# Ledger of designs, part 31: VHH binders against q9lxz3

Target 1, 367 residues: q9lxz3
Amino acid sequence: MVTRRRSKKKKKTKRKKQSSKEKEKYQTFINLPCDLLQLVISRLPLKDNIRASAVCKTWHEACVSLRVIHTSPWLIYFSKTDDSYELYDPSMQKNCNLHFPELSGFRVCYSKDGWLLMYNPNSYQLLFFNPFTRDCVPMPTLWMAYDQRMAFSCAPTSTSCLLFTVTSVTWNYITIKTYFANAKEWKTSVFKNRLQRNFNTFEQIVFSNGVFYCLTNTGCLALFDPSLNYWNVLPGRPPKRPGSNGCFMTEHQGEIFLIYMYRHMNPTVLKLDLTSFEWAERKTLGGLTIYASALSSESRAEQQKQSGIWNCLCLSVFHGFKRTCIYYKVDEESEVCFKWKKQNPYENIWIMPPLNLIDLPLFDHRI
Key: E = the ipSAE of ESMFold2; O = the ipSAE of OpenDDE; V2 = 0.75 times the mean of E and O plus 0.25 times the DockQ between their complexes.

## First folded at step 15 (VHH; framework vhh_7z1x_3)

Design v2 (at its last look DockQ between E and O 0.02; V2 from the best seeds 0.00; counts 0 for: pae E 19.6 > 2, placed apart)
Fold by ESMFold2, look of step 15:
Structure v2 (fold): chain B 367 residues (1-367), chain A 122 residues (1-122)
Amino acid sequence: as target 1 above (367 residues)
Amino acid sequence: QVQLVETGGGLVQPGGSLRLSCTASGFTFSSYAMNWVRQAPGKGLEWLSGISGSGGRTSYADSVKGRFTISRDNAKNTLYLQMNSLQPDDTAVYFCARDSTGSWIEYTFDYWGQGTQVTVSS
């Protein structure tokens, strides 16, 4: 929200040229729109036009980096009774309501790379849905239990896209089903159960560096490597934290963060040590903002630290009739006592929109 | 619609003083904590000072403590920043910002003014 006012202030002081030399450096060619700059160079003799065109491309890149508008993740709210969807952009603090009849009867499973994985529990249909383009990519049917989690590795437009779920956990074995985007059917793999006897459910799944990391409700971390068809329970455990109301897990550039939420205490932030597979408690989010939702979370390296939206946990909230979010700053100096309540996991999820939203169908005819 | 309009910026010599004003409209001013934030050329945003809705509590960044004074007049819907002993490093665009009012956590600013330029000539 800061960048646009800077260019106007520079123009205001232009009239006192001799006494305002330091302010004139803000009135460089970098402030000119790309089309205007190219118009100027097009009036040069041919030889000079060729030279300026190369410089103009360099200046264009510098100008773009100075004025880039960052895309925030969006929070999607799912209606319980109709096919309406409320999208919330926290950077603009705007809601919009959309209708996706394609998703009638579906619930959300996971979000990654701008795609939702959706499941219809009545028909056992699975499909990928891109709410920004409205593209659908159907997947083979699969029966899933209500609390069963399913994740995917990357966008379904990639030949590397892999779906992963744990279908059963018994005393003796764990059954995993995977689907590789070019396969004809689901692949079933069975492994010895190495989890604790107190295991009930998997709560969090992230894909990072070619493998799926799976966290149970008791804090056990398991790994599935699809390239090796390898499953194992890893030795790392989170610190003991009585009274936790839930957790979030996310990946950013190969780093995995786990956040335990409490009713009346600051969250506990943990980072996975990828060599020892032990969790290390951290006082901050390492400069990231984590947009937290129950089934999957988004992370973002903050580019505008000065806005106060960095090193934050972004949580969905409901103020009477308005659905919004709250940014909770996570650092050693923060002292926050708040009451966090776990919500239905299928009510909302974060998704990263594409860089250019204006040209997409989501903002055409229905915005 | 929420609006914040800053005035009072300008050119001043080192050691000088300025008083900035921010006129608020479109919301119940006295219900919100208010803040001053600045952005120097080529730098990020820097929080300077905050004041509670009633005006009974104030807080200052170490960089301006003792030199800057935040105040408000709820009858005029106006926020103020008195800036004394200005130095060249205080050259920046100064913004007023409304503190977000959340149910549990208040750690972001949701509305900003257009900003006013303060320039300290050397």
Scores: ipSAE 0.000, ipTM 0.098, lowest interface PAE 19.6, mean pLDDT 71
Fold by OpenDDE, look of step 15:
Formats: C-alpha cells, structure tokens, sequence
Structure v2 (fold): chain B 367 residues (1-367), chain A 122 residues (1-122)
C-alpha cells in the first residue's frame, strides 16, 4: 500500500513589491522655517516683497515683518553721468536705483523732511522734489550763484514752509531772499555786512524755532528771523581745532549742534548755548543720533538701543581719498566705517524715508 | 611759511624696507593730522596712511595695511612712514600732506611736500 505523498506545491505568491514611489518631497518653499523664509524675503525688493506677501499667510506675515518702518535716514546719491539716483539704507545695507528724468539739469540745494530742494542753474528754476513719491512743488525762479546755500524750514506741504538763501555778500551789504509758502514773489532783505573782512561763505544753514542759523566757513554764526526781518551776527565762535575736514550743523528740538570732523581723529560735538551764543563741547548726545551731510541736517532721538545707532554721529567723510560713511559712537568713542560710492560731498545727502515703504517708487529691478 | 620736506626715499629690492621722514615747519605740527600719499607713474594719487595730531590714532589704506606703519615725533616736528615688505607696485613718489581745516574739497590736504622717490626693483 504505497502511500502517495501528495507534495503540496506551495504556490509562492510573488508579492509584487509595490515600488514605494518615493514621493520626492518637493521641498516647497511653503515649508521653509520662518527664519529662512525671512532671510529669503529680506533679499527681495519691496515690489517683490509685496508680491510675496500674497502667496500665503505665512509668507504674508514674514513679508510684513520685514517691512520695517525705517526710522533712520537714507543716503541719496546723485549720479553725475545720468539722471539716476541711488537711495541707500545704511541700516539694512540696501540700495535702490531711481531715475528722475524730470530733474535733468537740476542740482540739490537742501534736504529736509524727506524733500529735496532742487535748482537748475541754466533755467533758474527752483522746485521741491520728493524722491519717494515723485511729487514736485515748483517755486518762483531765482537767480543764484552756484555755490550759494539754501535752506527751508519744513516740508513744502506745510503752509508754514519758508525758504531762505543769501544771494549776495558784499563788503557793505548782505542780501537775503526768503519765500513763504503761497507767496507770489521772493522777499528781498538787505542788511549791513557785519561779517569779518575775510571772504565768508555760508556753509551750513539750519532752521530752528522760527530762525535761520547760518554758519560761515570761518566759524561765524549769523541768524535771520524772518518774522522780524532781523539779521544779526553772533559774537561767539566755535572752538575750531586745526585739521578739521569740515563741519556739519544740525538742529534737534530747538537745540543746535555743530559737528567737526577730523581725519584720523574723533569728531567733536558742540552745542550752542542760545542764551550766551557760545559753543560748548559735548561728550554725549543724550540718546540723539545725528545724520550729518553737507546739505542736510537730520537728527533722531533713538528710543531703543537695539538699532546699535544710539548716541551716534552718522557722518559722510573723506578718509584719505575715499568717501566713507562713519557711524561714530560718541559715548564709546568707537566708529564703524561703511564704504560708499565716490561722490561729491554735496551729492551725498541724508534724506528721511517715508514711514510706509510701500510708498516708495518702483525700484528699477534691472540691477 | 608752512613747509614739508620728505626724505628717506631710494632704491630698494623687493621685500626690502625703507623709512620715510617728513619734516614739518611753519606751523604747530602737533595740532594737525598728517598723511602719506603716493603717486605711481601714470597713476593718480593714492592715500596710504594718516595719523592724528597727537599720534594716538592711525589709519591705513588696504593696500599698505600690515606693511606700512605711520608714526610721528611731535618734538621733532617729524612724520615717519616705515615701509616693510616693499613690492615693485610700491614704486612711486611719496608725499607727506597736512590735513586741511574746514575744506570740502575732494583732497582735504592743504600743504604738500615735494615728495621723495621710492623705487622697488629687483
């Protein structure tokens, strides 16, 4: 009885190894850590930032967080070769190139409150220009010498805006011209020249509490009160140290400061005593940051030490043959130097940006 | 009259050293920052180094940093430039220059010496 061992052929069911399609996790930018996202967005021009903010909520938040209210002045550079302007934010180390063909032939005379006073020496046209909004406010024509300084009291959008210039200094007389907002013509005032018998040019002009303060290259300070039509030369002279590369004058909340720059030396800060009209050296700025350029004076009281620009002088200076921006910490007697473009000192001006960066003109992305 | 006179220039081999001197007269030397500037053949002026009136602060161009040392002796009214590790590219006329007071000109130097020739050649 031959027991036929039925060999049960175990059917090896070939389990088809489903090739797990490695879902190539396309790392979508959507899953970027917030820090990295912010880093990427920080490199975007504002226009692209705005676009990026429309992508998703996370991107929106990141974009908005980087739309930092610039409370610090920017530098504006004027090209000599074309009608291009460069705005530079030293805090963010960002630049924007702008083109203003409408300003062809114009030169800057003064900057304050985000506005440029522009003059065309060929046409004698004068206008206010806002480089951020491209707004223009024309003024009556004015003949002036190329090297004459002008100043204005506040933004031309204010009815209280007053323009000031010294159009002539002769041996015997000083001629002052002023323009009030909405006036039809320039007002001309002539005063006896009480300046020293040396050749004096006005290099710095600031407006404070209704008065224009005018500093000569020799350190003589004069004041003009438009309301009183009063001109006076003050007796006090700042203690100028030899070797100064120049000086800047600024106003903050009724206080007038003078900054002397010295190559390879610490800057000197002087404050004007408005009672005695004497200059006293200050070793501290009391939380003030001064942005000084040849044709502008900007100052800010910094509330937060976080910006690193507390008690600082922000100066455009010549270092050797190089043009640099120096952030000098007055209290620490330390400086940080930033190289900037080779420009005429008069072509590099501090300017206050708008609070809302969205109002900035379209940055030419072609750089 | 303000005068600046440079000395110490000459011919040196690559890798060599020179010490330039600038003797000042006609002004209070210690009250002014002083500078060294050079001009190579066919090139523009190049600022090299500066020193404060007291000598307490110095600065250097990147091109000479670590190789050149500026110093001054106010008692002798003399400015110095120690130049080490000289290279052929350092061949130039070297000038001492006084800082200008209150100038907004591009070159804020009001007085210059006549210069001293430095030639670095093998």
Amino acid sequence: as target 1 above (367 residues)
Amino acid sequence: QVQLVETGGGLVQPGGSLRLSCTASGFTFSSYAMNWVRQAPGKGLEWLSGISGSGGRTSYADSVKGRFTISRDNAKNTLYLQMNSLQPDDTAVYFCARDSTGSWIEYTFDYWGQGTQVTVSS
Scores: ipSAE 0.013, ipTM 0.299, lowest interface PAE 8.6, mean pLDDT 79
ESMFold2 (binder alone), look of step 15: mean pLDDT 87; pTM 0.880

Design v3 (at its last look DockQ between E and O 0.18; V2 from the best seeds 0.00; counts 0 for: pae E 17.3 > 2, placed apart)
Fold by ESMFold2, look of step 15:
Structure v3 (fold): chain B 367 residues (1-367), chain A 122 residues (1-122)
Amino acid sequence: as target 1 above (367 residues)
Amino acid sequence: QVQLVETGGGLVQPGGSLRLSCTASGFTFSSYAMNWVRQAPGKGLEWLSGISGSGGRTSYADSVKGRFTISRDNAKNTLYLQMNSLQPDDTAVYFCARETGSSYVEYVFDYWGQGTQVTVSS
């Protein structure tokens, strides 16, 4: 749904002779009624909203209130040539280009809760990175194959943060490694291989209700319960039409969704029944918007339609030969209502910005 | 082995036309979407156009829409890019790229040609 707006009429400039109450007049503007303050603030882009939130407590509360109801996930891109990354807010059509040389040689492994898990294949370094605050949390080293997926359960600021990866799949065995906060080293566990064939690879991993769910390229769903050190292959298989060229998996409030992409058909959205482990196609998301990328997925409910991204499946560049993010409205069947364009079509990762972001250097869009 | 070989580049004057070809071998060509990407001097990679395995769907970057036409001949294992109304800003090395058949890696394209130089000079 595209909204058009008329060109704004130029306003007359009025100048008044300043009074002896100039100081008192400016202090009165700071104490504006909430409705008038919200009107003023609602016309600010995100950068100016954050700066306005530093004026006083009343302005902070008003700015944050408007920010919360309009905040959506951003896209992040890492340059291959110059140690920079770009943050892009599709709802505001604004970007921020940042340089961070300390991440030279790192790649993204996984994204969740506003954090990226970053890996350097030359040094085997792992760290968590928050691209909004620039906080880094180093983790113990680990060798990873290029196509190896790694995931984490929650933000590294939590004492419950757990890292998980499958390091080897042979005919007879599956080897996994986990790392729990405060451990000195990675824990290795070996299980009997119960997958179809030894050529399976894991293409999607999500954490839900204390368990890692792992989807193979053949549609097998496996479960790892770290509290029980338990591995099993679950019985369900998602319906997959011929010609699929990719998939995404995400979790929302304990529910697991799988999206299959096709070159010549609309994407399909499937929901896992956690009792039967059968997959069912969804024709509505019930107001949920899913932001999908290969390394993570974000979800949220959007009750205001101001962003133009509501009740949608929002996909990154992985949709066939398209270089642009694609919005698929599930309840309006395959209607694409909001797109953005990117300089580099090779990598897009959805990441949720922190809601309490205050005037940080990364919001300076002028170079 | 998978191979992609671009041909048809060269020197052309502004407003001119060129037709690029990409000959594929070592895989079932009709099973893969194919793309054109360019790299101008001192610039990063720019995606230009893509075409489905059957040839039934095409897509274009805004910078080339209306001027460039992607096509394929699956019997000859060849991808084409017809470039019209060329301008100096179109000067670049042009690559054909095979689109991946899965999403388990971060990258869209898994094989690239060596590229062909297109120079538009006045």
Scores: ipSAE 0.000, ipTM 0.142, lowest interface PAE 17.3, mean pLDDT 71
Fold by OpenDDE, look of step 15:
Structure v3 (fold): chain B 367 residues (1-367), chain A 122 residues (1-122)
Amino acid sequence: as target 1 above (367 residues)
Amino acid sequence: QVQLVETGGGLVQPGGSLRLSCTASGFTFSSYAMNWVRQAPGKGLEWLSGISGSGGRTSYADSVKGRFTISRDNAKNTLYLQMNSLQPDDTAVYFCARETGSSYVEYVFDYWGQGTQVTVSS
């Protein structure tokens, strides 16, 4: 009885190795955490921010949230080699490169309220220029000396805009020229020269409450009232310490401040008494931040200690042979230096940006 | 007449020390900030250090910070620069310079000494 051992053929079930298609989770930018997305978007120029905002709702929200209303002045750098301009926001530490071929041959004379007064020494052309909107308002031609200072009262979009300059200072006479908005020509006024015998140049000019205040390099203060066609040299002189390497004059809500800079001493802030016309040193700014340059001075009362610039002087200063900008905290007697480009007062000025940066023309960041 | 005269330069070995002096005359010394500047062969001027009129504040270039010390004796109308840990790269003519009262365009110095030669060599 031969017991036939039935060899059970084990059917090797070929388990089909389902190739787990590793779904390469293409980490799409769409799934970025909001914080990371904001970080990335924060590094985008405004132009790209705007573009990015069109991608999706999440990106839109992130982009818009970063479109911060800039309330602080920017620095504008004027290239000497090309027609390029650089805007720098110190608060955000962002740069924007601009090209204005239309300003070829022009130099800046003054800045206020987001506008540049531009002068071409070859053609004697004068114009207002808004670097943010590229708007241009031409003025009547004027011959000016290289070191002649000009100022204007407010934005040229205002009918109350007034331009002021001293075109000549002789031993006996000073010649003032003013231009009112919509005027056909410059008004010329001649006054007796009551300035000190040493031909002083006007270093700083500010407009306050209908009057132009003109400070000479020697500390003599003069005022011009256009409405009265009145010129006067004030007797008071600001106390100046030896070794000052510059001064800035600014106006805020009818108050006039003078800042003297020193390399190895703290800046001094003086306030003008408009009654006595004497300068008094101030140890506090009362919440005011002053952005001062040779051709512009901007001031802001800040209610919130935002970004550490409360009660600060933002100044162009010399550090050795380097020109830099510093934030000096008046109350703390401390300074913070930020390194940007050469901070020549004639090459760099403070300028107020528009409140809404969204309306700004696309900055060409590709250069 | 304003005059600045530097002294104390010379030859020193690497790692050595020198003390430079600048004697001032013709002005109220204590009223002015003073500076040391150097010029190495074939190089431009390099600011090194500055000191306030009273001597209460000092500043240094990064290149010399921690090695050089600026001081002044107003009673003697003298500016000093103590230089320690000298290196061959410190070889230069060293100048004392008075800070000027107001210029946005020019060097902030209106008067200079004739300079003193410092040579650091093995």
Scores: ipSAE 0.017, ipTM 0.312, lowest interface PAE 7.3, mean pLDDT 80
ESMFold2 (binder alone), look of step 15: mean pLDDT 89; pTM 0.901

Design v4 (at its last look DockQ between E and O 0.39; V2 from the best seeds 0.00; counts 0 for: pae E 14.6 > 2)
Fold by ESMFold2, look of step 15:
Formats: C-alpha cells, sequence, structure tokens
Structure v4 (fold): chain B 367 residues (1-367), chain A 122 residues (1-122)
C-alpha cells in the first residue's frame, strides 16, 4: 500500500493523462533487462543499493543478491558505563546505538557467523547472543581464568556447533574443555604437552577447515582437531617476532594469517603455508581486506580500488602513544590510511551483519 | 638482569651532529623493539623513534623526522640514534627504552637506560 514500489505504480497510474512518449520512457526505464540492471546495481555503494532495492520486486531481488558481494563487517562497541552497545557500519559510516540489559556484566569471548559468545565472570554464565536479532542461546556454566580464551566453530543454530577452551597447561599435560551443542555437560580431554617448557598462555584461537588453531604468547602454534580428538604442536620453527608488541591471527577461506604489531610501526602480515607449515610475509593482500581483533576476525574478498578500503588491514589497536582505530594499506609503502575512533580495543569486535538488514527489527527505524 | 647503557652524549654546536649508542645486556636483544625517548629540562618525556627487533621497521615523531635516524646492530646488541641538524631545543637527556611486548597499554616501556645528556649551545 504505502511502499516506494506502490508509489511508483501510483505515480505512473496518476499520470495516465501524460504524453504517450513520456509514459513509455518511464515504463521502459523501470523494466531494464536483467543484465543491464545487474551492471547498474553492481556499481552502487551500499547506501544506494538499499535505496534501489525499494523500486520493485525485480530490483529488490537483484539488489539483495549483489549486496552480499560488497557487504563489509561491522564494529560492535561494548560500553563500560551502562548496557548500551554501538554498532558501526564503516561502509555506510552509520551508527546504531542499542541497549541490551540482558548482557549486563558480560564480556565478549568470540565472534563468528554473526554470533557473539558472551561470558559473565561473576556468575560463570555463558551464552550466545546475536546482536542483530537479539536471539540468545544459553550454555552450561563454566569457570574461566581471567586470561583464558574460548572460541566456537559455527553458529549455535547448527547441530555441529562446538565450544573450545584450554583450561590448564602444565609442563607435561594440556587440559581442554569442549561443549557440543545439546550436550548435558562439558567434555574434558587431557593431552601430552608438546610445547616448550616455558609458561604459555593462548592468546589467539581461530577455527578453520574443521580444526582450531591456537597461538601462544610465545609464538608456538598448536592444533586441536575435534573430529579426531587430537592435539599437537604444528611442525616448523615458530616465526620470529622481533620486538613485536602484539599479534592477531585470522582466517579467510581456509587460509591463516598472522599479523605482528609494532607499537610505532607498520604491521607485518604473514600467511601460513598449510602444506609446509612455514610462514611467508605478504607485501600485498591482493585486494583482500582483513578486519582483525584480538578475539575474532573477518575478511572480504577483492574489492574495488575506488573505496579506499582495499587491500587493507583494518585494526582497532593503539598506534603510537595514542589510542586509535586505524587502517593499514598493505603494500611496499605501507601507511596509516586514516584514523577511525579513540577506543580501547578490548571493548571492540568485528562481526558480519546478516544479509536481510532492511527487515531486521534493530534497523527498521533507521531505514 | 636486564641493563641498557647509553653513551655518546655531549656538547655540540647548533647545526651539528651526534650519534648515540645504547648497549643492551641480560636479554635477547633481537627479540625486542627498542625506542629513543628524551626529556628536556623541566619538561615531560617525549618519544622520538622506534625500531623493530629485526631492524626492518622504523618510526619517528614528527619533531625529529628527517633529522634523526634510528638503527640497530643485533650482533653487537647495540641501538643507535644518529642526530643531525641539532638545534638548542634538542637539549635533553636521551634514554633508550625496551618495549613491554604483547601490550597495548601506553607508556609501558619496561626497561630504561640511565640516560645520556645532549646539550646544544652557542
Amino acid sequence: as target 1 above (367 residues)
Amino acid sequence: QVQLVETGGGLVQPGGSLRLSCTASGFTFSSYAMNWVRQAPGKGLEWLSGISGSGGKTSYADSVKGRFTISRDNAKNTLYLQMNSLQPDDTAVYFCARDLGDSYIEWTFDYWGQGTQVTVSS
């Protein structure tokens, strides 16, 4: 009734007394062939794609199908002062402020497939939370040490969803806990510790090609394969980390990247060769843009150069002596592309929005 | 026991040059980023320059970019700062400092040298 498509129909109907030439031109434009429509839509930024999707059903279907290609991750900010949350879409440069009182006292553990894993260190409660739908999936309680990390394999709506954490590391043994969706309790497994005898803390965990990769604070890379219930330290020499102030680990379509940070220098990007388990430095991302945080990462395949966010590493980290969010252009000249926000990176995580943003309850009032 | 010892300071005329050295001991030098920081009389600390453990990455504060060059010799466990075109307002005590590593907290250099005085006058 009161839609942009119905308005176009009413405008056409109301102007039936217009010249035949003008009416025919208007009708011809709205009925473009599919190939031409797709070409036009593929050149639109997200803002204009959303506007175009309201023209008619044919345009809506074409816009939605092409929208996935250039949808970028969003940054979610967790307020320290109240139960408010900020979602930021860098592609549209828009914010949405939300209030989730049900998450009071929770911190973010991990993000994947549009879901957050949240932990309350005071009550030991775990839950999955989708900030776009507000769906909540509670999990059995588990005590976690302050520096203990937890990750999951896929969305909790899947029967294959698996939670993973390392609960203790001794000189001889490593103890892990896993939780399979629909299980009654956590499963505990003990493995021989194949790490060096130095104290180790796991700082980065990614799930890729069915296995968890775990990076220690000393640079050792370990693997847990849940399908085999198998743990081991990957072969090869740990990559040199000369003077690194921190690191991020991320995956894209089965490939694993390690990003070394320097307090006052451009980052170094390494790619793992899954056959040799050797790390190789990347001078370019080949058009790939990586969005990294300490707890999770997202990536987009090759994108248009005109956006200025192409072949870039996007981080929420300290750069120099000032808190900032920065973009690095990964090439021979490597540079800070722009400043984004002054925020503590421990309160931020990247998350992929769902494809149907227009129909979601969280954004109905913003479109 | 971690130690950092700066040398090479002194008196120099305006427009002159000076090379500072910082000798490290008690840790694997090549595994840590190193920095130069200065403190002018009656002023707070000012970060000047940083270099990765391998020496492959460097950065500079705007106030010294183009005039100062940071370098390191990992075989000699020594950090250097070449200072050119010195001006009277470069007068300060110069410190080498080791980054804390794996930390995102500002001003968290975990070990500092005793400092070396640089005076630019006349």
Scores: ipSAE 0.000, ipTM 0.205, lowest interface PAE 14.6, mean pLDDT 71
Fold by OpenDDE, look of step 15:
Order: structure tokens, then sequence, then C-alpha cells
Structure v4 (fold): chain B 367 residues (1-367), chain A 122 residues (1-122)
């Protein structure tokens, strides 16, 4: 009777390991892809951008990079009654009043790269002035006619800075004066006058790729190459519509644009063909925003359409006989008027602020 | 020769309406923006309204906005100013002017009419 001992196989109850709760990776804003972060930051006003820059290094870098990209020119007003200057940031709609007694008797001749070329008609003194830093760079004295236009190539802090002006236009000759950085004296060049035998004044001057382009009131374009000491009048004339109340010329990355303004018509934008030297009308700026005034023209390639200033002309002009600044959207053919000042458009100049605006004591936080 | 001739002025009671006309000759009318300007007794010139050559764009001074309407008929070489809700302060000589468009000077008109008198009086 072989008692078969039934070995009770103990069923080891496999304890079902409870599936570890998938830690919902709370996608913290810290791990945002750079592109998305930039997109978010691009929508922040400057104040919030600054705040955001304090969050972390990545945010800081993104914020700073976008600050550089979105710096828009300011307007500067020169009071005739006192030695006061008013700066206006259209983007922030903020005003800053500045007082520069050191510029008493001076008038603005040109603005570029955040600098003002200032001239005193009583003393014949010429200097560069930075209204943001109050830096001054004196130049050799020069007698200038009241309506004489002057331009410079870049900031005077650069050794490559060139000053240019036409001092005389006679029937037979044009006299040009140039000043090179660190030069002791003005260089004078005389060329045969090849302009049309009508009354010609130079209204707009821009520097591009080593050359000064000079536009006359009659639409004649001339160029001066300082390196070659070469002067030439170009054959092409911009098509002009009757009734233009002003024009602005600007340069962007080697391209030259001409804007004709009209009191009762949409502005016309022309681009110079540098091969044929003909002007062609443009119906789009390709994202470029042009800030144009009588004595300055600044341009910025905008990367984001949402900034509201995409493909825009920003102009100090007479509009309906009102002294105003307008933002004209070229693609939409729409206009927004900013009533900043009721002064002569010639008294309002676009100026580039420094990249580090934070350091500028300029914003009276009390408004 | 460029000529501008204003008509349609006269005496009107306060609250009344007038329509001024300016007939242009001697130039391509449609190529130029046109304006209405007035001069009241003892006052300077006041710009009132402008219209583009095509007539597609118009502008108005604040003083007349909502009351005056500028228009043009290029086929007739005629500029119009419809004036409604006239007030005694609207008493002036009214001029049509062609826009010169070559400077930022406040008055950039190269041709003017002789003007037409508008008197608003009770």
Amino acid sequence: as target 1 above (367 residues)
Amino acid sequence: QVQLVETGGGLVQPGGSLRLSCTASGFTFSSYAMNWVRQAPGKGLEWLSGISGSGGKTSYADSVKGRFTISRDNAKNTLYLQMNSLQPDDTAVYFCARDLGDSYIEWTFDYWGQGTQVTVSS
C-alpha cells in the first residue's frame, strides 16, 4: 500500500507589481524647445522680456537675442525754443525729455546708427553726438549753407567713418568735401557738373557699400565713391507721380529704396536696380520696415509679422496738412497715424537706440 | 495756362448748405491732388480738405470733418466741396488749390483760384 504523498505544489501567487504611476512629465516651461521659447518671448513686451530674462540662462539668451531683433528706431524732436530734446518710442508709446545745453545753437544735419551729426551755423562747428550716451566727437569746422545736406557712412566710433557733403554746385563744377576718421582736414574734390541744367539741390543722401548716393530734388541720382574719388550722375530717374509732398531714400543690405509720399495718395516705394540704375516700383517690402525722416533713414528686416510693423513705412510726414507720423502697411495699403508732435517733419528724426536700453536712465518711470 | 475757377459761393443761413465747384483747365486734372483752402477775414489761410487725383483718397481738417465733403469729377475737370451745417465761423473766401507736392512746406500749392466768397449769416 504505497501511500503516494501528493506534494502540494504551493501556488506562488505572483504579486502583480503595481505598474509604476507614469510620472506625468509635467513639461515645465524650462524644457521648451528653443524655437517655441523664442516664439513665446517674441510676444512679450520689453518689460516682460526683461523679467523673463531673469528666469534662467536659456531664457536670458533667448530674451536678449529677441531684444536685439526687435529694436525699433525712436523719434527725436529738437525744440527750437530751448535746448530740450524729446525722444519717443513708438513701440512703447513712451516719451523721454532730454536737455543738452552743450548743443545750444546746433542743428541736426544727419542721423545714423544712433548718432547725430550736429552743426552750429554761428561757429561752423561740427560734431557727432549720441543722445543716449551724451558722447561727443568733434570734427573739423566747416562752413555750410543752410540747405546743404550732409551724411556719414557709419558710427563715428568706427575708424571707417566717412563724412560727405556737396558744398557747391555751379554751372560747371560740383565741389565735394569728405572727412575720413582721424583726418586732420577735409578733403576737397571738384568734378565737372553733369547734372541737368536746372535748379538742383540734393535732398537725400545715403551710404551703401562704400558709395554715397545723392538724390536731387529733380530726381537725378548721383554717386560718389570716396575710395576712387569718383563722381558720376546716373542716367535713370525714378518715376514720380505728381503731387508728391516728399521723398525719402534709405539703404538696406546694399539695396536702395526711394519712398515718395503723397498727401492724398498712398506712398510709392521704388527700388534701385544697381545693374541698370533704374528704379522699379515695389508693391511689397518683403518684411522690411523702413523708418524714414528728412535727415535719416533706418531700415529693419522684421522676422515676425505679429509685431505690427511688418512690411511698413514709418514716416514723419504731412498728412492732410497735419504734421504727424504715419505707419503705412505696404501690403495691406493701410495707414495708421500717430499724433506724436505737431512739428515740422524735418524736426523729427528717426534714431536708433542702443541695444542695452536698460541702462538708459531715460525712462521717467513716473509717467 | 493753368486755371482754377471757383464758383458756388454766396450767402447762407446758419445750418444751411452750399456746394462749391472749382473748374480746372490747362493741365491733366486727374494727375493732381486738389485741395480746398479758406481765408476768413483777418485770419490766415486754413486748409480744409484734400482729394487725390483719382479721387480715391480724401482728407479733412478737424474743423470741417463730418460737415464738408470733397469730391471730384475728372471727366468734367471739376472739384467740389459740399458744405453742410454751415456756421458763422465758416464765413470766408474759399479757394481751390493744386498740390505742388515738392516740399514739406506747409503750403505746397502752385496754383490757386481767385476764390469764392461764402458768408454764413442770420
Scores: ipSAE 0.007, ipTM 0.267, lowest interface PAE 9.5, mean pLDDT 80
ESMFold2 (binder alone), look of step 15: mean pLDDT 85; pTM 0.862

